# Designs tried in a protein design chat: VH-VL binders against UPF0179 protein Maeo_1037. Part 13

Target 1, 145 residues: UPF0179 protein Maeo_1037, of Methanococcus aeolicus (a6uvu3)
Amino acid sequence: MDKRITLIGSKIAKTGNEFIYCGVLEECSECRFKKICHDGLIVGKRYRIVSVRSAKHPCIAYGDGVKVIEVEPSNNFTILIESKKALEGLTLSHSDIQCNNILCKYYNLCHSEGMPEKYKIMELHEKIKCPKGNSLIKATVSTIN
Short names: E, the ipSAE of ESMFold2; O, the ipSAE of ESMFold2 at other seeds; V2, 0.75 times the mean of E and O plus 0.25 times the DockQ between their complexes.

## First folded at step 4 (VH-VL; framework fv_nezutatug)

Design m4 (from m1 with heavy chain F53Y T58E; at its last look DockQ between E and O 0.76; V2 from the best seeds 0.00; counts 0 for: pae O 4.0 > 2)
Fold by ESMFold2 at other seeds, look of step 4:
Structure m4 (fold): chain C 145 residues (1-145), chain A 124 residues (1-124), chain B 107 residues (1-107)
Amino acid sequence: as target 1 above (145 residues)
Amino acid sequence: QVQLQESGPGLVKPSQTLSLTCTVSGYSISTGYYWHWIRQHPGKGLEWIGSIYHSGDEYYNPSLKSLVTISADTSKNQFSLKLSSVTAADTAVYYCARDYDSSEWDSPYYMDVWGQGTTVTVSS
Amino acid sequence: DIQMTQSPSSVSASVGDRVTITCKASQGIRTYVAWYQQKPGKAPEPLIYDASTLQSGVPSRFSGSGSGTDFTLTISSLQPEDFATYYCQQAYSFPPTFGQGTKLEIK
């Protein structure tokens, strides 16, 4: 199993959310949960939350406390990109979609959390009609290694 | 009415660097997407060399033997090709081309406007 | 790389004939195919993109069809100005690749 148990801020502890692990904070050096929070995670690696336990615990780094989560490595993930940029096998520099419609059902695919600076297009899927007229395509992408 | 025009030397000696420039008129390269270089060897078909996105990202045919560089100068509305250490195998007609400009949901790398081409001969 | 194989490599035909040129991709590329016409001594010019959509200003005697791996370009009534070499090109997978060309000679 590649899955690990860790702790993350309650506000972002949702199944399906992804993050890049950035290492141990100074505030965590004397924390009773330090080992559970940090052991086994690789600095710079992207992880996906696969389950969340409901209990909240206090944490100095997260004002609303933390929740226990189960995570797994995430190398391939799905996003929306501008279709005029998208060719299978091409490596793109990440650029933001200029759209602030947070109520859009595609918002998280347009503004994926934990995006690398560059990514490779592994597979192109269906085109999406954006209400604002953006020409977008759903794609599976991978981190550059 | 968009036009592309290649310019550069017609004769280059082996081991030298070939430099070509594409001048774009009637359209801003900063509002386009990909800008391409393609060549055609004598008696052979077309070979895509590489492209540049107006932001500066560069993409090259991995099968080419020569060291290639593509760059853009948006203030002059130009993009350029450099091939270092050329050989006789680089003798060809060189074209620049614009990526298709459509408001539809088309993919990139349809070349809708081509330059007239410039013949480059590599010989001693 | 995706190989694009055209057939025939050359064809001789008369004014008024119907000509069909085929292009086969080495893997599925959906409809991401363009066709170009190159007249002697001139740059290639676009005819068709997205397998079947005519470029503006292209005569309606030209048509394209196909999806997946098999694509065709058809000239329904050949005209003297159609003497040229025709290329297909895939725009699905990096790097873009061209067919080897079909030379159309008018008798």
Scores: ipSAE 0.329, ipTM 0.722, lowest interface PAE 4.0, mean pLDDT 85
Fold by ESMFold2, look of step 4:
Structure m4 (fold): chain C 145 residues (1-145), chain A 124 residues (1-124), chain B 107 residues (1-107)
Amino acid sequence: as target 1 above (145 residues)
Amino acid sequence: QVQLQESGPGLVKPSQTLSLTCTVSGYSISTGYYWHWIRQHPGKGLEWIGSIYHSGDEYYNPSLKSLVTISADTSKNQFSLKLSSVTAADTAVYYCARDYDSSEWDSPYYMDVWGQGTTVTVSS
Amino acid sequence: DIQMTQSPSSVSASVGDRVTITCKASQGIRTYVAWYQQKPGKAPEPLIYDASTLQSGVPSRFSGSGSGTDFTLTISSLQPEDFATYYCQQAYSFPPTFGQGTKLEIK
């Protein structure tokens, strides 16, 4: 029950989307929405959007404006892991997959942001043979710190 | 070819620490994935003790967690088991094993190469 | 922990016989099952992984099947070197666990 109200750029403001809170921008220091936009959020923490209000507001950081959203902390997310390391219930040290193909359809699952140094595997899904030939498995992991 | 060999004392007194070393030849432990210790009590089945990924991540059977330490020495291509406060119930054959390493199967915790086993007896 | 229960605990058979050994998991484990053979005084040796895939060098008289909770190891025509104890093992979730073993004896 850790839901919070904040604002985010209109383009990303969709229920189910996730983001990492990066802190207060210096140009936001005089913004009238500063408190509602930033209070209660932890720098580096991942959040999931659970509702979006339709009204759009001007923002100096987002040219297309912002929308009011309700968010909750996201401790579970889906990533790709090297298959030979992945057993359900293990806690693994995070290791980046060596790939810089930003056009790959799996890119965001291989390069998930906000990962702590360690994570626990909660559930294994399907195995993936990536275009580069890496043997990977899709997994739901937890950042239970 | 890959070979694993356990070494350590065959007789240990109660309350002492059992210490075993697995020496790996024909394969670098830093190239592999998980390295396991398994034991087999007289006339009984197999019990997984724990494993280590060569970079230091350690995993233990929850029933033994407070008593077991596994470590690796990549410079000697060895990994080791320490079991503290042993009793007669720890009398068993102890095996080290390599996690499966084949391009034809890519899931962990299948043991494809086992050591010969070393018998450890705990008695006064 | 996922419990693996083998049956029978022992079986007596003759050279040339067909033998089946079963292993039941306490919950669904897809196909994440391995089978091992252990001869007296020797370490276990892998036979089958992923429920049905033979390890390199294992004779084709060995086969495995099953998914979910029910798994079998079949030896289609016993040879003298097949008299041993057989173990199943799940690799679905931590910690890995073994069945209690099935001893296959001559006679």
Scores: ipSAE 0.440, ipTM 0.777, lowest interface PAE 2.9, mean pLDDT 85
ESMFold2 (binder alone), look of step 4: mean pLDDT 88; pTM 0.918

## First folded at step 5 (VH-VL; framework fv_nezutatug)

Design p1 (from m1 with heavy chain S107L; at its last look DockQ between E and O 0.72; V2 from the best seeds 0.00; counts 0 for: pae O 8.6 > 2)
Fold by ESMFold2, look of step 5:
Structure p1 (fold): chain C 145 residues (1-145), chain A 124 residues (1-124), chain B 107 residues (1-107)
Amino acid sequence: as target 1 above (145 residues)
Amino acid sequence: QVQLQESGPGLVKPSQTLSLTCTVSGYSISTGYYWHWIRQHPGKGLEWIGSIFHSGDTYYNPSLKSLVTISADTSKNQFSLKLSSVTAADTAVYYCARDYDSSEWDLPYYMDVWGQGTTVTVSS
Amino acid sequence: DIQMTQSPSSVSASVGDRVTITCKASQGIRTYVAWYQQKPGKAPEPLIYDASTLQSGVPSRFSGSGSGTDFTLTISSLQPEDFATYYCQQAYSFPPTFGQGTKLEIK
């Protein structure tokens, strides 16, 4: 439940949106917001926006400026998993789905960044029609820590 | 077509280990996915005991986990149940079952083929 | 564990009657429900999976419906061979669990 104040591009500053923090850009090294924007965030970790303040501030990295947001760590992911392994409450080892179709609308759910070695299935959603014929179901999973 | 047949002793004494074997014909257990054991108590309902996946991974009902072992013998096309430290409460009809698998439905834990069942009585 | 509660526990009906049997899950399970028929001295046999999809070879007088927590099995016109015990089973959450059964008897 560790909440943090930070800044993000105004176009993506929406309550409920999630992002992966990728670190400090070189062009941000001289920015007066550098500490507020980056302090307390862990590179590679997923965060969820819980509130957005309306004031817009100039930013060298975002042409439309940035907004102040409150974020919390997101330990729950929505991903695609093999249907045969899908029961709520099970813990599974992470296995990459063998697919290189970057144009697939589900690509990021099959290749979700920051996936832990093991996860627990928290909720099952709908089966999807994989263009490659894989039998997949959408699931909300939680990291084990 | 596919047939499952349970075998094992029908009478077991308290504190002993119940051992049952399911023989599968018309289908290879190594090409299937889940293979289940289920029991039905007199005057009570059905209870899922556990399963073995084709990879060898096992899954057990949490209420029985410390007492149950499921294994497979691919060379005999069989899978087996051992239930340790039995009591009269383990008296039931024991079934083996195949997980449902079709191109239209491939989520786990639907049993499409069941054995005939074998009655096990735990009595002094 | 998800509890599956069937009702009624017993139903008395005549050939040709329409019968409904209900099953309620203790939490939402989408459509991940199967129905089985068990005749005396026999193993359960599958009727329906995914709440409403008939297993191959099951007569069309059987139908299933429901989503979430409330599910029904309907027999539109009973035949003599339909007198049996019926079980629902959830396949959403580990471990899979069964309802207590509904016995369908001839009047």
Scores: ipSAE 0.029, ipTM 0.658, lowest interface PAE 7.9, mean pLDDT 83
Fold by ESMFold2 at other seeds, look of step 5:
Structure p1 (fold): chain C 145 residues (1-145), chain A 124 residues (1-124), chain B 107 residues (1-107)
Amino acid sequence: as target 1 above (145 residues)
Amino acid sequence: QVQLQESGPGLVKPSQTLSLTCTVSGYSISTGYYWHWIRQHPGKGLEWIGSIFHSGDTYYNPSLKSLVTISADTSKNQFSLKLSSVTAADTAVYYCARDYDSSEWDLPYYMDVWGQGTTVTVSS
Amino acid sequence: DIQMTQSPSSVSASVGDRVTITCKASQGIRTYVAWYQQKPGKAPEPLIYDASTLQSGVPSRFSGSGSGTDFTLTISSLQPEDFATYYCQQAYSFPPTFGQGTKLEIK
């Protein structure tokens, strides 16, 4: 795995957390930590925090400062997919599950941010009782991009 | 009633291409999920060969390498198997099958309707 | 590939007997197991899916159980039409694979 050092807001700097790198903000162009914070990260790529250093540093973009973290690319996602498409080892094209119930406890698994266009099913988990009656199964998937 | 019927030659020479066609009646291939080919070797049991999904995507048993081609002709409501460079090891009964599609089971690769099977012998 | 191992390979039994057939998967497959019955000269026919759910029209003397790696098909009171070969099949991992079969014969 390609591990690298970067900085992230203190509130979200926790081992196991994931984030999508969105690029350099206009406010960050004069930040003294700009190079360490952004160098080597790919816009749109998902990263997992593998370690957090305790020291805080000031940051224009994060009001409570930032912490140094070690990250690695995250290629594995947990999502809900249509049960009829679900077999471990198959590659599928991503399609949105049509549901706009943002109060649903599964909403984020149905509408995962940063989901790749194609994915391979790595592991199937339990079937989910969708409140709208959709036939869904929880799966760990990986990018093939 | 959904019916699947295999057709093709019962005898094929080594190194030739085995070609089989499954004709589907009482159900549209376009609305199904997976359409499968399975074979049964004398004394060796059942082996899944491959499938075609309604989108046209194909999936093949890795043990059969790039020798397998499965295709569909939706205008004739048929799907076909081609197995190239056959040997005596390809002698088997060949079945076509529908993937189960009902509210009772909605995961793939459960074959609920099978053809009657066609015996293919690869020899001299 | 997931290997499905059935036992016994064959069994001789009489009408009215209770018969149990076991299927073991080489890795965990949750409940994603189907059972098929095949009579001589015929295609396999579906019997049970999802480890324990009986296919419509299958007699209630058939039952299935199991999860993970160990699965069982039971026939509670054997009938003359039940003498056949039985196969388990996993539907968890690509490619789908079948057990080697269990032949049930008249004693």
Scores: ipSAE 0.012, ipTM 0.646, lowest interface PAE 8.6, mean pLDDT 83
ESMFold2 (binder alone), look of step 5: mean pLDDT 89; pTM 0.925

Design p2 (from m1 with heavy chain S107Y; at its last look DockQ between E and O 0.50; V2 from the best seeds 0.00; counts 0 for: pae O 7.9 > 2)
Fold by ESMFold2, look of step 5:
Structure p2 (fold): chain C 145 residues (1-145), chain A 124 residues (1-124), chain B 107 residues (1-107)
Amino acid sequence: as target 1 above (145 residues)
Amino acid sequence: QVQLQESGPGLVKPSQTLSLTCTVSGYSISTGYYWHWIRQHPGKGLEWIGSIFHSGDTYYNPSLKSLVTISADTSKNQFSLKLSSVTAADTAVYYCARDYDSSEWDYPYYMDVWGQGTTVTVSS
Amino acid sequence: DIQMTQSPSSVSASVGDRVTITCKASQGIRTYVAWYQQKPGKAPEPLIYDASTLQSGVPSRFSGSGSGTDFTLTISSLQPEDFATYYCQQAYSFPPTFGQGTKLEIK
């Protein structure tokens, strides 16, 4: 059980949504929620929202305010990996796909933030047609600790 | 063009460590993906022992995991198998193999090039 | 581990016969099956990958089919050089596993 309380923008505060914690913003230096919002979260780590309180609170970083949420670490990710590496049950060393085409519809799956040094392949999905010609398959992976 | 050749002692005593080396010619092991060891018991089928990825990650058959070590020496274009605490049940023909390497869209753990095989007998 | 069960364990057949060897997986493995031929005293050689795709240089009399749990290797007209043992292998889930083999005898 590693659940935590934090705050997130009202627009994205929905049960089941995931986010990456990016750290304390300089604009938050005088914020009365600073401790609750940021304590115990790890920069770069992905979290899943498990509950949401309906009340909004003002926030300089989120123009439509924030809501109190309960989160847990999200250890499973969907990413793209090189198909020739991909066998269900293997543990792979993470290596970023070398591509900086930020307009690619697959960009975030090739460059998933918060990836650990190693991950285990839990499930293989469909192969995709990479515009750069890379041989890639979509996979659900889990963190190794 | 690509050739794999196993080498090592053909006779090993029980409780000792079996050590084999696969020498690869006509292809760089650092360019490849997975490099495999497979064995075949007398009068029986094939058993996958383990593999090494060019990055150094290793994967072992769970039935052998605590006994097996696979390593690579890219400067010699070789990869090696060590199997510790051997018994008569480890008597087999041992093969090294390359993972399928094609320009086609494909999935790993298909072995396209095999070594000649080397017989290892474990006996007193 | 995924079990791969081949049948029959051996076959005696004549030159020119059509021979079918089957392989059953203990769970669904999509099309992630390879077939190998092993002649006496030799290493296995790849025949087919992805259930039905012939490896380069393999004679067209060999064919493969199947998806899910049931797979077949077919030799449409048996030749004397096809005397060998045939193995299926799954490449779906770790660890990779082989069938027990089917020995094809000609005479």
Scores: ipSAE 0.168, ipTM 0.689, lowest interface PAE 5.8, mean pLDDT 84
Fold by ESMFold2 at other seeds, look of step 5:
Structure p2 (fold): chain C 145 residues (1-145), chain A 124 residues (1-124), chain B 107 residues (1-107)
Amino acid sequence: as target 1 above (145 residues)
Amino acid sequence: QVQLQESGPGLVKPSQTLSLTCTVSGYSISTGYYWHWIRQHPGKGLEWIGSIFHSGDTYYNPSLKSLVTISADTSKNQFSLKLSSVTAADTAVYYCARDYDSSEWDYPYYMDVWGQGTTVTVSS
Amino acid sequence: DIQMTQSPSSVSASVGDRVTITCKASQGIRTYVAWYQQKPGKAPEPLIYDASTLQSGVPSRFSGSGSGTDFTLTISSLQPEDFATYYCQQAYSFPPTFGQGTKLEIK
């Protein structure tokens, strides 16, 4: 696991919380914590907070200040899977749904680019109405490497 | 009419391999989804052993994974269970079962057709 | 693994009685519960899936209810052929697991 030290707003600095790193804010360009706050993080990537230090520091972006946290990448994805394979905790091999309808509103959930070879079902959500009649359920999955 | 029938030796010695076959009639194994093995210890409850999906993927009860192999032979319309290094604790009635498939409930692991069961005793 | 706990372990009842069997899951499993009936010397037979939906051919005196962690099988007017052992099973989380069974005996 690739763990990093960073800072985040005190109100959301709780172990187990996740966030998407959105990059350096314009307000942070001259901040004394800019390097530790932003180095090693990838814009658009999701991170999970694994520890929180109690010290609070002033921050122009967060009114109640920030706390030092340790984070790790989070590999949770939302995809559609066949209902017949939908058991929480089951590990499955990734396969694309065979459908040529690029105009389908679910197309990107059925043909998720960059999905790993195997994934574990973390949480099951609602079934969807597939126009082709496929029995599909929305699920949060986690990568296995 | 779908029928499942277990076959194999009724008596197995400790440390040997238990080998059972389920013969399916009236239905093609490749048309179904999951094909299960379940056992029932004397005077006790049911324990799911594992399953094979129509793609050939196998899934095993984590407590038994290192000891279990499930395979299918679609040309014979059969699927099989091998349990290695058996002990007296493996004495049970063994069932094969088909996973349920309907438009109303298409989630896995509901067994709608069961075999008659075959008793396996592990004893010297 | 999700533990399924049935109660009572056994029940004695007369023909015509209303019988209730409960099943409790160690965590929430929505409605993904099946019930099976097993007569002595026979394989289990499906009764109910999705907590409350009767399998085809099952008499209407059988009913199921519940969601989350607490589930109930009810036989509204017991018949002689209903004396058997009943099992609940969760189909929500891997691996699937069964309750320990409830034996329904004739008084």
Scores: ipSAE 0.038, ipTM 0.645, lowest interface PAE 7.9, mean pLDDT 83
ESMFold2 (binder alone), look of step 5: mean pLDDT 89; pTM 0.921

Design p3 (at its last look DockQ between E and O 0.78; V2 from the best seeds 0.00; counts 0 for: pae E 6.1 > 2)
Fold by ESMFold2 at other seeds, look of step 5:
Structure p3 (fold): chain C 145 residues (1-145), chain A 123 residues (1-123), chain B 107 residues (1-107)
Amino acid sequence: as target 1 above (145 residues)
Amino acid sequence: QVQLQESGPGLVKPSQTLSLTCTVSGYSISTGYYWHWIRQHPGKGLEWIGSIFHSGDTYYNPSLKSLVTISADTSKNQFSLKLSSVTAADTAVYYCARDYDSEWDSPYYMDVWGQGTTVTVSS
Amino acid sequence: DIQMTQSPSSVSASVGDRVTITCKASQGIRTYVAWYQQKPGKAPEPLIYDASTLQSGVPSRFSGSGSGTDFTLTISSLQPEDFATYYCQQAYSFPPTFGQGTKLEIK
């Protein structure tokens, strides 16, 4: 269950990108690529793209097609945390940052999808002054296995 | 003005459980972040024991983890330390402390300390 | 655990002297260092956080500097009330750890 081959939309198929596997779509039930797209992936688990093949293939879910990618499980990912909570090595209980500014350049780091109930802080990076005044710090975190 | 005061027995027998309570006045423990216990052996340096976050999560020094319990009673504005199976090595002055508020935007800086209470472990 | 090593262990000095205390971390900790003052029979009191920022109410004769592994606390003109033991503490990685202390005594 190390590296796996799958397919993802051509526009987001870049080495280093991450995604959360959400399962088989109903419109994909008769797809000839169903086995390659979905076998070996765990619903809700985060994966990192480690290589991308250049050929595009048609896909009902992606209008610009898909590309074959190699992925591996990603237990480490980057989020923003309230800086007063964050000490390297602590395990925090997940809590939402109260902000609904979807246009914020940091939105995806504040509202990271697939957040576990608890996570461990592996490394602290730079502090960030949120446009709304929140005092945040960028951190690499790991899921608790 | 925020004040912290430790209370509990000053003498504990070996193998028993040391129990201390920190009473906080002038500030609600529910609005703070981390609340700490630290000890100091006579004539020696300081050792962090553990902390409790306002949500109830607890964190313990790995050297003490299996022996330590920290809890909070928000209705009494108190947090407590229990250290089980004590030995003479646990003789120390015990302090409770507040994690900073508003001056430093990183955790684990102790800005308000209790006066300390001496606990002796002896037969 | 990150070890914090203070030097010197003790200093004998006179009122008006400039005193420097050093703290070394066993690993890089950026600027995540606090300094505390402890007078005999009393709890530690905060002086400096984030290596160089004075706690509110701390006299300006106290200053801190450093980053990475090497940190310094300086008292520019020693006053009678400054005779105490001083501790550094890292707040970079769990668990927080303290230096062993530097005792500042009257010559």
Scores: ipSAE 0.446, ipTM 0.781, lowest interface PAE 2.9, mean pLDDT 85
Fold by ESMFold2, look of step 5:
Structure p3 (fold): chain C 145 residues (1-145), chain A 123 residues (1-123), chain B 107 residues (1-107)
Amino acid sequence: as target 1 above (145 residues)
Amino acid sequence: QVQLQESGPGLVKPSQTLSLTCTVSGYSISTGYYWHWIRQHPGKGLEWIGSIFHSGDTYYNPSLKSLVTISADTSKNQFSLKLSSVTAADTAVYYCARDYDSEWDSPYYMDVWGQGTTVTVSS
Amino acid sequence: DIQMTQSPSSVSASVGDRVTITCKASQGIRTYVAWYQQKPGKAPEPLIYDASTLQSGVPSRFSGSGSGTDFTLTISSLQPEDFATYYCQQAYSFPPTFGQGTKLEIK
């Protein structure tokens, strides 16, 4: 519903892709596209690309230029959580799973960036036996505003 | 060996607040996951009232709206139930219960129950 | 809320009989079912969790099975101490809910 127009690198400008807005970079401080590229986005917020316009524009941060996109906030995530904490419909306080195995195939589900302090479990999926031995469950969660 | 014991008044007048305390012995409530209150109406089945997670987060049966409050006091190893604006429909046996403490299972399996305390809402 | 419906409401059986109690969920709940035994004047006690896993200290004559919506509790050889009311409970979706109970009477 709060859709915004912005710019993103041409190679990643695809409908359905998601990104976390990280703020204005130093090299963008005098960029002619600074206003349209950055205005109206919230630092740390995840966005989903809902449309992409085909025209490229030059950008110092993206060597192959940028494209105009329309984005909307992405409130749902798929993550792993401890099985003993999770019941569909509960709101949990976020706590990181203590694991530093960056080569694990589940790493990104255990260490999802941009997770809020609290989240509501919308749907429970399959249980996962972590290679480290943790009892985890895959879940779709929603941010709490 | 873990034991749970409910305490509080057995008779409460309509429109007043029912207040119960569960005292836990042989186990620290800060070590557990969820701590539950459940009630059983005369001649009827069991109804889950709510729970408190060891972090202090609380969860309540939506059917009880905002009438219920659950709190914990880790220094006394106790957790408590308050039910406001009671009516005759709140007459029941009230149980406290521990969530099952297994690393590999889902929550909301109650493995240890208190003895239960009968609360009558009358007069 | 997920409704848990037990059948039968009551059953009369003799010592040594095999008794089966069923519980039906109003929607799929995988294996997230517990069974409790409640003797008169006492609190419920856990028998089974996760549909089929026997709680520690529960006699092996008790067993559970099922997944999805249909679940059973079986007592393979009824003993005098098994006279009680039995409840199923789902632990899949908030809030947790209980069946209405099945009263087991010894003939």
Scores: ipSAE 0.155, ipTM 0.680, lowest interface PAE 6.1, mean pLDDT 84
ESMFold2 (binder alone), look of step 5: mean pLDDT 89; pTM 0.927

